# VHH binders against FERM domain-containing protein 4A (FRMD4A): the designs that were tried, part 6

Target 1, 303 residues: FERM domain-containing protein 4A (FRMD4A), of Homo sapiens (Human) (q9p2q2r20to322)
Amino acid sequence: RRCQVHLLDDRKLELLVQPKLLAKELLDLVASHFNLKEKEYFGIAFTDETGHLNWLQLDRRVLEHDFPKKSGPVVLYFCVRFYIESISYLKDNATIELFFLNAKSCIYKELIDVDSEVVFELASYILQEAKGDFSSNEVVRSDLKKLPALPTQALKEHPSLAYCEDRVIEHYKKLNGQTRGQAIVNYMSIVESLPTYGVHYYAVKDKQGIPWWLGLSYKGIFQYDYHDKVKPRKIFQWRQLENLYFREKKFSVEVHDPRRASVTRRTFGHSGIAVHTWYACPALIKSIWAMAISQHQFYLDRK

## First folded at step 23 (VHH)

Design l3 (from j8 with E100D Y113L)
Fold by OpenDDE, look of step 23:
Structure l3 (fold): chain B 303 residues (1-303), chain A 127 residues (1-127)
Amino acid sequence: as target 1 above (303 residues)
Amino acid sequence: DVQLVESGGGLVQPGGSLRLSCAASGFTFSSYIVGWFRQAPGKEREFIGAISGSGGSTYYAVSEKGRFTISRDNSKNTLYLQMNSLRPEDTAVYYCAKSDYEYIFKIGGRTLLMDRWGQGTLVTVSS
């Protein structure tokens, strides 16, 4: 089956995927295009019919995944799958660059919530990285049109494009003398401080039918109001989790809570366990389940 | 109605073996985690092990590793517990249980969420 893999540097790989090809093998192939050694942070994903990003399971064949029934090649995305607290922990420059590209993409696509002023500052770093030192207002304005630096939402929040550009220019002028590497590091420093960075969000409902966002990250499982992905309502750190469960449309976690008396006669062995349950379609629950397991493993590997 | 009926209990000598069975009815057996527990006189009920709906994953208490084996036959709606090298301290009422879940991923927990229980079968290990 024909597949198109979108890379973080905007290249597209066209591939004829054989029935026996493993997702891991595909990842290896894609990684080779970047001379990427630290592949463990990355994954390949596809968007389902609902717009949800689904990660390929590395131990499964690529074609075993439920791709949307669309005409044409299957569109796949090479992205960061497992985030870390700081790029300073990364070993290779290639990996750092990819994290940078990934962050740029996420911000531009509005997958990460960012205040407009921060966006302008980030845009200045994108300019510094790509073009070097400030040259002129005219050149900067031209370059901003060509670079994925200003998400649409940020532009809509202000009176004019010119205003936004001026703000970017103001930040950009301050960056004179910064190397490309410094610009990347400074950019990522800001991005890494954003509350939505590194979080995989899933739309779920509780037992009462109230909608929530479930966020999975290197920190744990977080529950957010449906209208606020920034401030978690509940935080379940990986170290607090006892067990994960799922069945059909139901995903549950057992959390060790010393403050709570044993919730139900159903838990034998330890006092202070709370159970939290979320609901979604079976496909999404499976996705949450898989990601939770993978994130937990990632957590263990870095501990 | 969900029913779990244990059988196979009895008197066995130390070092002996015993196989317990649990007949399940009233639910889609293959869709749920089932497991074994035991309760000795004056002690709390303790987890022995469990098995996923498909039978692809088994979970054991640390204390029982190697002596006890859990299996299931979904075609017969039956859960099994093979117990080897039995000891007097294994004397207990053994319970079959059903979970409301099909899959479990154990992180650090010693607990298992179960929603239905059988009546139990007595196993006595004595010389």
Scores: ipSAE 0.741, ipTM 0.875, lowest interface PAE 0.4, mean pLDDT 93
Fold by OpenDDE, fold request of step 24:
Structure l3 (fold): chain B 303 residues (1-303), chain A 127 residues (1-127)
Amino acid sequence: as target 1 above (303 residues)
Amino acid sequence: DVQLVESGGGLVQPGGSLRLSCAASGFTFSSYIVGWFRQAPGKEREFIGAISGSGGSTYYAVSEKGRFTISRDNSKNTLYLQMNSLRPEDTAVYYCAKSDYEYIFKIGGRTLLMDRWGQGTLVTVSS
């Protein structure tokens, strides 16, 4: 089957995927285009019919995944799957660069919540990285139009494009003398401080039918208000979890809560365990399940 | 109605073996995690082990690893517990249980969420 893999550097790989090809092998192939050694942070994903990003399971064949029934090649995305607290923990420059590209993409696509002023600052670092030192207002304005530096939402929040550009210019002028590497590091420093960075969000409902965001990250499982992905309502760290459960449309976690002595009738023998349950379509629940397992494993591997 | 009926309990000498069975009815057996628990007199009910709906994954309490084996036959809607090298301290009422879930990922592994229980079968290990 024809597949198109979108890379973080905006290249597209056209592939004919054979029935026996494992997702891991595909990842290896893609990684080779970047001389990437630290593959463990990355994955390949596709967007389903609902717009949800689904990660390929590495131990499965690529074609075993439920791709959307669309005409043309299957569109796949090479992205960071497992985030870390800081790029300073990464070993290779190639990996750092990919994290940078990934972050840049996420911000531009509005997958990460960012205040406008921070966006302008980040845009300045993108300019510094790509173009070097400030040259002129005219050149900067021209370059900003060509670079994925200003998300649409940020532009909409202000009265004019010119205003946004001026703000970027103001930040950009301050960066004079920074190397490309410094620009990347500084960019990532800001991004890594953002609350929504490194969080995989899933739209779920509770037992009452109230919508929530479930966020999975290197920190654990978080529950957010549907209108606020920044401040979690509930935080379940990986170390607090006892078990994860899954059935059809139902995903549950057992959490050690030292504050709640309430032994639910359903858990014999351990005081202090709370159960939290979320609902979604079976496909999404499976995605949550898979990510939770993978993320937990990643957590253990880094511990 | 969901029913779980344990059988196979009895008196056994130390060092002996016993196989317990649990007959399940009233639900799609292969779609649910089932497991074994036991309760000795004056003690809390303790987890022995469980098995996923498909039978592909088994989970055991750390204390019971090696002597007890859990298996299932989905065609017969039956859960099994093979107990070897039995000890007097294994004397207890053994319970079969059903979970409301099909899959489990064990992180801490001390307990399982079970929603239905059998009546239990008594196992006595004595010389």
Scores: ipSAE 0.767, ipTM 0.883, lowest interface PAE 0.4, mean pLDDT 93
Fold by OpenDDE, last read:
Structure l3 (fold): chain B 303 residues (1-303), chain A 127 residues (1-127)
Amino acid sequence: as target 1 above (303 residues)
Amino acid sequence: DVQLVESGGGLVQPGGSLRLSCAASGFTFSSYIVGWFRQAPGKEREFIGAISGSGGSTYYAVSEKGRFTISRDNSKNTLYLQMNSLRPEDTAVYYCAKSDYEYIFKIGGRTLLMDRWGQGTLVTVSS
């Protein structure tokens, strides 16, 4: 089957995927285009019919995944799957570069919540990285139009494009003399401080039918208001979790809660246990399940 | 109505083997985790093992791993516990249980969610 893999550097790989090709093999192939050694942070994903980003399971064949029934090639995305607190923990420059590209993409696509002023600052680092030192207002304005530096939401929040550009220019002028590497590091420093960075969000409902965002990350499982992905309502750190459960459209976490004196009648074992349950379509629940397991493993591997 | 009925208990000599069965009814058996527990006189109930709905995943208590085997036949709505090399310390009432879930991933692994229990079957290991 024809597949198109979108890379973080905006290249597209056209592939004819054979039935026996493993997702891991595909990842290896894609990684080779970047001379990437630290592949463990990355994955390949596709968008389903609901717009949800689904990660390929590395131990499965690529074509075993439930791709949307659409004419044309299957569109796949090479992205960072497992985030870390700081790129300083990364060993290779190639990996750092990809994290940077991934972050730029996420910001531009509004997958990460960012205040406008921070966006402008980030845009200045993108300019510094791509173009070097400030040259002129006219050149900068022209370059900003060509670079994925200003997300639409940031533009909409202000009275004019010119205003936004001016803010970017103001930040950009301050970066004079920074090397490309410094610009990347500084960019990532800002991004890494953002509360939504590194969180995989899933739209779920509770037992009462109220919508929530479930966030999975290297930190644990978080529950957010549907309108606020920044401030979690509930935080379940990996170390607090006893078990994960799911059945069909139901996903539950069993957590140790020292504040609770008694175990529910449904729990066998240790006292002070609470259960939290969320609902979604079976496909999404499976996605949550798979990601939760993977994130937990990632957590363990880094511990 | 959900029913779990254990059978196969009895008197066995040390070193002997016994196979317990749990007949399930009143729910879609293959869609739920089921498991075995036991309670010795004067002791707390303890986990033995559990198996996922499809049977693809099995979970055991560390202390019983190797001697006890859990399996299921979804076509017969039956859960099994094969017990080998039985010891006097294995004397207990053995319970079958059902969860509300099909799959479990253990992180801390100190607890299990079970919502229904059988009446139990007595296993006595004695010379």
Scores: ipSAE 0.824, ipTM 0.909, lowest interface PAE 0.4, mean pLDDT 94
Fold by ESMFold2, look of step 23:
Structure l3 (fold): chain B 303 residues (1-303), chain A 127 residues (1-127)
Amino acid sequence: as target 1 above (303 residues)
Amino acid sequence: DVQLVESGGGLVQPGGSLRLSCAASGFTFSSYIVGWFRQAPGKEREFIGAISGSGGSTYYAVSEKGRFTISRDNSKNTLYLQMNSLRPEDTAVYYCAKSDYEYIFKIGGRTLLMDRWGQGTLVTVSS
């Protein structure tokens, strides 16, 4: 079966995938194109029939995943799957470059919610990294049309493209003399400080049908009001969790409740465990399950 | 109507063995985690162990591992608890329970969620 792997540097890798090929083997092949040694942060993703992102399970065959039923090649994406607090923890420049490319893609595709002024500052670092020092307004306006620097939502929130370009130019002029490497570091430091960076969000509902965001990362499982992905309503760190459960359309976590644990000590037994449950279609629940297990393993590996 | 009916309880001498059964009905037995709990007189209910829907994974309380064996026969919709080397402190009402879940991932591993319970069967271990 024909597969098209979208890479982070705008290239596409065209492959004829045999039925027995494991997802890990595909990841290894893609990683070799970048001379990437730190593969543990990356994965291969696809969009399912419902429009949600899913990840290939590395110990499973590529073609055993539930890809959308359509006539063209299977479309796959090479992306960061496991985020860290700072690129300073990365050992290799190849890894840092890929995190930078991934972050630019996330901002441009509006996967991270970012204030417009922050977008303009980030765009200035993209220009400094790609083109060097500011030379003229006309060159910048041309370059901004060619680079994935200004997401559509930021442009929609302002009366003109020219206004947005002028704001970027103001930031860019202040960067003269900054090296490519420094621009990357400065870009990433801003993105890494954003509350929505590094979180995999899933649209779920509670038993009453009220919508929520469920966020998964190496820090744990977070529940957000549907209108506020920034400040979690509930926080379940991995060390606080007892068990995860799922069946069909529901996913649940068990957590120690300090208030209930205190009462349990007085009454004997294992009371004091609180349970939280969310609902979504079975495909999304399975995706949440797979991500939760993988994020927990990543958390354990970082010790 | 989900029903879980325990049987096989009774009086047994210390050091003896006993097999409990739990007959399940009103749900697709093979699609759910089921397990055993017990409650001694004056004590809180405690987890003994559980088994996945397929029977492929078993989970035991740390203190009971090695003396008790959980199994299931999906063709008979029955959960079993084989208890060996019984002691007077094993005297309790034994409960069969069903979770509302098919899959579990254990992080802390101390207990399991259950949503339906049998009425229990009394096991008395006395010298």
Scores: ipSAE 0.534, ipTM 0.750, lowest interface PAE 0.7, mean pLDDT 87

Design l6 (from j8 with S31D G35A)
Fold by ESMFold2, fold request of step 24:
Structure l6 (fold): chain B 303 residues (1-303), chain A 127 residues (1-127)
Amino acid sequence: as target 1 above (303 residues)
Amino acid sequence: DVQLVESGGGLVQPGGSLRLSCAASGFTFSDYIVAWFRQAPGKEREFIGAISGSGGSTYYAVSEKGRFTISRDNSKNTLYLQMNSLRPEDTAVYYCAKSEYEYIFKIGGRTLYMDRWGQGTLVTVSS
């Protein structure tokens, strides 16, 4: 079957995927394109029939995944799956470059919640990285039309494109002499501090039918009000968790709280065990399950 | 009406073996995690082992590794615990339990959340 792997550098890799090909082998092939050694942070994703992002499971065959029933090639995306606190922990420049490209894509596609004033500062680092030092307003305005620097929502929040460009220029002028590498580091430092960076969000409901976001990352499992992905309502760090459970449309976490003992028929063993449950369609619950297991393994491998 | 009925308990000498059974009814047995627990006199109830609805995944408490084997026969709606090399410290009431869930991923290792419990079967290991 024909597959298109969308790469982080705007290129596409066209492949004929054989039935026996494992997802790990496909990841290895894509990683070789970038001479990438630190493959553990990356994955290959696709959008399922319900519009939700799913990740290829590395120990399964590529063609065993439930791709949308559409004519044409299967569309796949190479992107960061496992985020870390800072790119300073990465060993290789190739890895750092890919994290930078991934972050730029997320900002431009409005997948990360960020104020427009921060967007203007981020755009200045994109210019410094791509074009070097500021030279003139006219050149910057031309460059900004060609670079993925200003997401549509940031432009719509202000009276004109020229206003936004002027704000970017104000930041950019202050960067004179900054190296390409320093611009990448400064860009990533800001993005890594954003509350929604590095979180995989899933739309779920509680038992009463109230909608929530469930966020999964190396930090754990976080519950957010549906209209506020920034401030979590509940935080379940990996070290607090005893078990994960699911059945059909339910996903649950079991936590140990030694300060508040649980006294119910439902809990045996150590005192203080509590269970928290969320609901979604079975396909989404399976996606949450797979991500939770993989993020937990990533947490263990680091610590 | 959910029922879990343990059997196979009794008196056994140290070093002996015993096979416990748990007959399940009133629910689709293969859809749920089932598990064994035990409670020695004066002690908290402790986890022994669990097995997924399909029988494909088993989990054991660290302290029971190698001596106890959990299994299930979905065609007979029965959960089993094979206990070998029994010691006086294994004297306890053994409980069968079911979860309301089909799948579990263990992050810790100490216990499981369970929905229904059997009445227990007494195992006494004594000379």
Scores: ipSAE 0.439, ipTM 0.728, lowest interface PAE 1.7, mean pLDDT 88
Fold by OpenDDE, fold request of step 24:
Structure l6 (fold): chain B 303 residues (1-303), chain A 127 residues (1-127)
Amino acid sequence: as target 1 above (303 residues)
Amino acid sequence: DVQLVESGGGLVQPGGSLRLSCAASGFTFSDYIVAWFRQAPGKEREFIGAISGSGGSTYYAVSEKGRFTISRDNSKNTLYLQMNSLRPEDTAVYYCAKSEYEYIFKIGGRTLYMDRWGQGTLVTVSS
């Protein structure tokens, strides 16, 4: 089957995927285009009909995944799958570059919540990285139109494009003399401080039918209000989790709650256990399940 | 109503083997995790092992790994516990239990949340 893999540097790989090709093999192939050694942070994903990003399971064949039934090639995305607290923990420059490109893409696609002023500052670092030192207002305005630096939402929040550009220029002038590497590091420093960075969000409902966001990250599993992805309502750190469960349309976490000393008749052996349950379509629940397991493993590998 | 009925308990000599059965009814057996627990006199109930709905995944307590084997026959709605090399300290009431879930991923837990329990069957290991 024909597949098109979108890379983080905006290249597209056209492939004819054979039935026996493993997702891991595909990842290796894609990684080779970047001379990437630290492959463990990355994955290949596709968007389903609902717009949800689904990760390929590395131990499965590529064509075993439920791709949308569309005419044309299957569209796949090479992205960071497992985030870290700081790029300073990465070993290779190639990996750092890809994290930067991934972050840039996430910001531009509005996958990360960012205030407008921070967006303008980030845009200035993109300019510094790509073009070097400030040259002129006219050149900067032209370059901003060509670079994925200003997400649409940021533009809509202000009275004019010119205003936004002026703010970017103001920040950009301050970066004079910064090397490309410095610009990348500084960009990532800002991004890494954002609350929504490194979180995989899933739309779920509770038993009462109230909508929530479930966030999975290197920190654990978090529950957010549907209108606020920044401040979690509930935090379940990986070290607090006892078990994960799922069946059909429900996903549950069992956590050790030291505050609940009461031996509920339902849990034999450990006092202070609570179970939290969320609901979604079976496909999404499966996605949550798979990510939770893999994210937990990632947590263990870094410990 | 969900029913779980254990059988196969009895007196066995040290070093002997015993196979327990749990007959399930009142629910779609293949859709749920089922498990074995035991409770010795004066001790807390302890987890032995569990098996996924399809039977594709089995989970054991660390202490019981190797001597006990859990299996299921979904066509008969029956859970099994094969116990080998039995010791006096294995003397306990053995319980079958049902979970609300089909799949489990164990992270730190030494126990599982179970929805329903059987009445238990007594196993006595004595010379």
Scores: ipSAE 0.715, ipTM 0.869, lowest interface PAE 0.4, mean pLDDT 93
Fold by ESMFold2, fold request of step 24:
Structure l6 (fold): chain B 303 residues (1-303), chain A 127 residues (1-127)
Amino acid sequence: as target 1 above (303 residues)
Amino acid sequence: DVQLVESGGGLVQPGGSLRLSCAASGFTFSDYIVAWFRQAPGKEREFIGAISGSGGSTYYAVSEKGRFTISRDNSKNTLYLQMNSLRPEDTAVYYCAKSEYEYIFKIGGRTLYMDRWGQGTLVTVSS
């Protein structure tokens, strides 16, 4: 079957995928195009028929996944799946550059909410990385048209494109003499400090139908008010979790809660256990389930 | 309407084998995790093993692996526990239980909450 893998540098890899090809083997092929050795942080994703992002399971065959029925090739995406605290823990420059490309893509495509003032500073590092030192306002305005630096929502929050460009120039002028590598590190330092970076968010509801965000990452499973992805309302670290459960439209976590230690008559046992439940359509619940298991395995592998 | 009825308990000699059954009704059996627990006289209830709705995943308490096998037959709405190499310390009331969930992924502890329980069947291991 014909597949199209979208790469982080905007190239597309066109493949005729055989039924036996494992997702791991496809990842290896894509990694070879970047001379990437640290493959454990990356995955291959697709959008399912409900519009939600799903990840290929590396031990499964590519064609065994539930792709949308569409004319044309199966569309796949190579991107970061497992985030870490800082790129300073990465061993290879190839890995760092892919994390940088991934972060630029997330910011530009508005997959992460970020203040426009932060966007302007980030754009200055993009310019320093791509073009070197500031030379003139006219050159910067030309370069910003070519680079994935200013997402549409940030532009709409201000009176003009020129205002936004001037803010970027103000930051860029301060960077004189900064190397390409220094610009990448500084860009990533800012992005890694953003509260929404590295979190996989899912729109869920509680039993009363109130909407929430459920955020999954190497840190655990966090619950956020629907209007506030920044400050979690509830935090379930991997070390606090006893079991995960799901059925159809519901996903639950079981935690030991020392503030709730009581003897329960209904289980014929001792308790100190609390169960928290969220609801979504079955396809999204399955996505949450798969991500939770994989993030937990990533947590264990690092520990 | 949910009903879980254990059977197959009784007196068995040390080293012997016994197969417990749990007949389920009043719910779609294949949609739910089912499990075996036991409670020895004067002791707390302990988890033995659980099996997913499809039967594709099984989970055992560390202390019981190797001698006990959990299985299910969804066409007969029945959960089984095969117990081999029985010892006097296996003497207990054995309970069938049902979760409200179809899938479980264990992260930590051995304690589980189940939403429905059977009445139990007594297993006595004694010469």
Scores: ipSAE 0.470, ipTM 0.738, lowest interface PAE 1.2, mean pLDDT 87
Fold by OpenDDE, fold request of step 24:
Structure l6 (fold): chain B 303 residues (1-303), chain A 127 residues (1-127)
Amino acid sequence: as target 1 above (303 residues)
Amino acid sequence: DVQLVESGGGLVQPGGSLRLSCAASGFTFSDYIVAWFRQAPGKEREFIGAISGSGGSTYYAVSEKGRFTISRDNSKNTLYLQMNSLRPEDTAVYYCAKSEYEYIFKIGGRTLYMDRWGQGTLVTVSS
C-alpha cells in the first residue's frame, strides 16, 4: 500500500509498504534519513477520521493499523512520541535537532499552550536559527511569512500582523551573535518550561458524563479540566499506579493512595487503593491504553 | 445472574499437586479477566493470579510464580488453577473471581479489583 511519511524537516517520503513490514522497521527506515541513533523517542503516527493522532505499534505490521478509508496514499507522520524533561539528556545532535523541529511544529499547530509574548520570543529564536543575525525589518517580515513561527491564535489576539512582527523583531534584535545551536537550546528551554509540553491529551468523560482531558506524559497520567490543560486536577505518577484496566469504552487506573482508608469496591487485601475510570469511544480508549503501556515502559527504561 | 463455582479442593500431602476449577455462568466468560485468590485462616485474602479474557496474558503474584499456573477454557467457561509442590502454608480457601475488565496491565500492584466472587473451595495441605 502506498504511504507518505511526513518528516519533521518537511520532507515527504513516498513508500510502498508491504504487508509484512513491521512498524519498527518503518521507523528504522525513517530514522536512517536523519542518521538518528536515539530512535526510542520517536514514533510514526496517523490521524484517524476523528482527527486523533494514533501511534503505530512497533511490534505490529504497518498495514494492520486502522487507517482512514481515504483515497490516495496513507499519510503518516514522523514525530516525537516520548518526551523528556530536557534536551540536555539527549546524546546526539541529530536527536536534538529533531526535538527542536518537533517543538516548532507543535507550537505552530497550537498543540502546546503558549502566551502570545512567548510565541513572539520563540519566533525570534526560529529566525535566529534559520537566518542568523537580524538584518532588517523588511527581511524579517518577509521571513516570518515563510516560516511556521506564528500560530494563528497568537495573531488573532493582537490588533495587527504588524504589531506581532514588531514584537518578534524586538526580541530578534536581542539575539545578535547567537549561534544556531544556542538558538535551538534557548528555544527548547522555553518550550520545555511550558506546562503542556510533552503531554499527550485525550478527551474523556467520567462516570457522571463530565468531560475531562486525560494527559499522558513522562510524569504519569494527569486529569485536567476540559477548559484548562495547564493545571491538572488529578495527578497519577507512574510510581503510584498499581494497575491499568481496559474494556470497550472504559479505561481505569488503580492507584495507591495512603490517605484513603477504604475503597467501595470489594477489593481484598490492600488498604489505600483507589480506582479512577474514564470513558470514551472504543478506538480512543485503545489509543489511551496503548500509549499508557508504552509510556510506562519508557518511564522504566529511563529509571 | 453471574455465578462462579469453585471445585477441586480437598486434602493433599505436602509436595503434592492439585488442580482447581471454576465454572462460570451468567456472563460472556471470554470478555473478562478472571482470577484466583486465597484466604488462609486469620489472614487477608491474597491474590494468586489472573488471566485476560482471551487467555493471552497471565499475571501472577510474585510469591506464587513457578508453582501455580492459571489457565482458562473459554469454550467451557472454566478457569483453572494448577498448583504444584504444595506446602502447608498453602492451606486456604481458594476463590475464583471475575473482573469488570477485559484487559489488565500490571504496574506495581499485587492485587486486582474484582466485581464477583465464588464461594470458595477449601484446600488443606497436611501430612
Scores: ipSAE 0.733, ipTM 0.878, lowest interface PAE 0.4, mean pLDDT 93

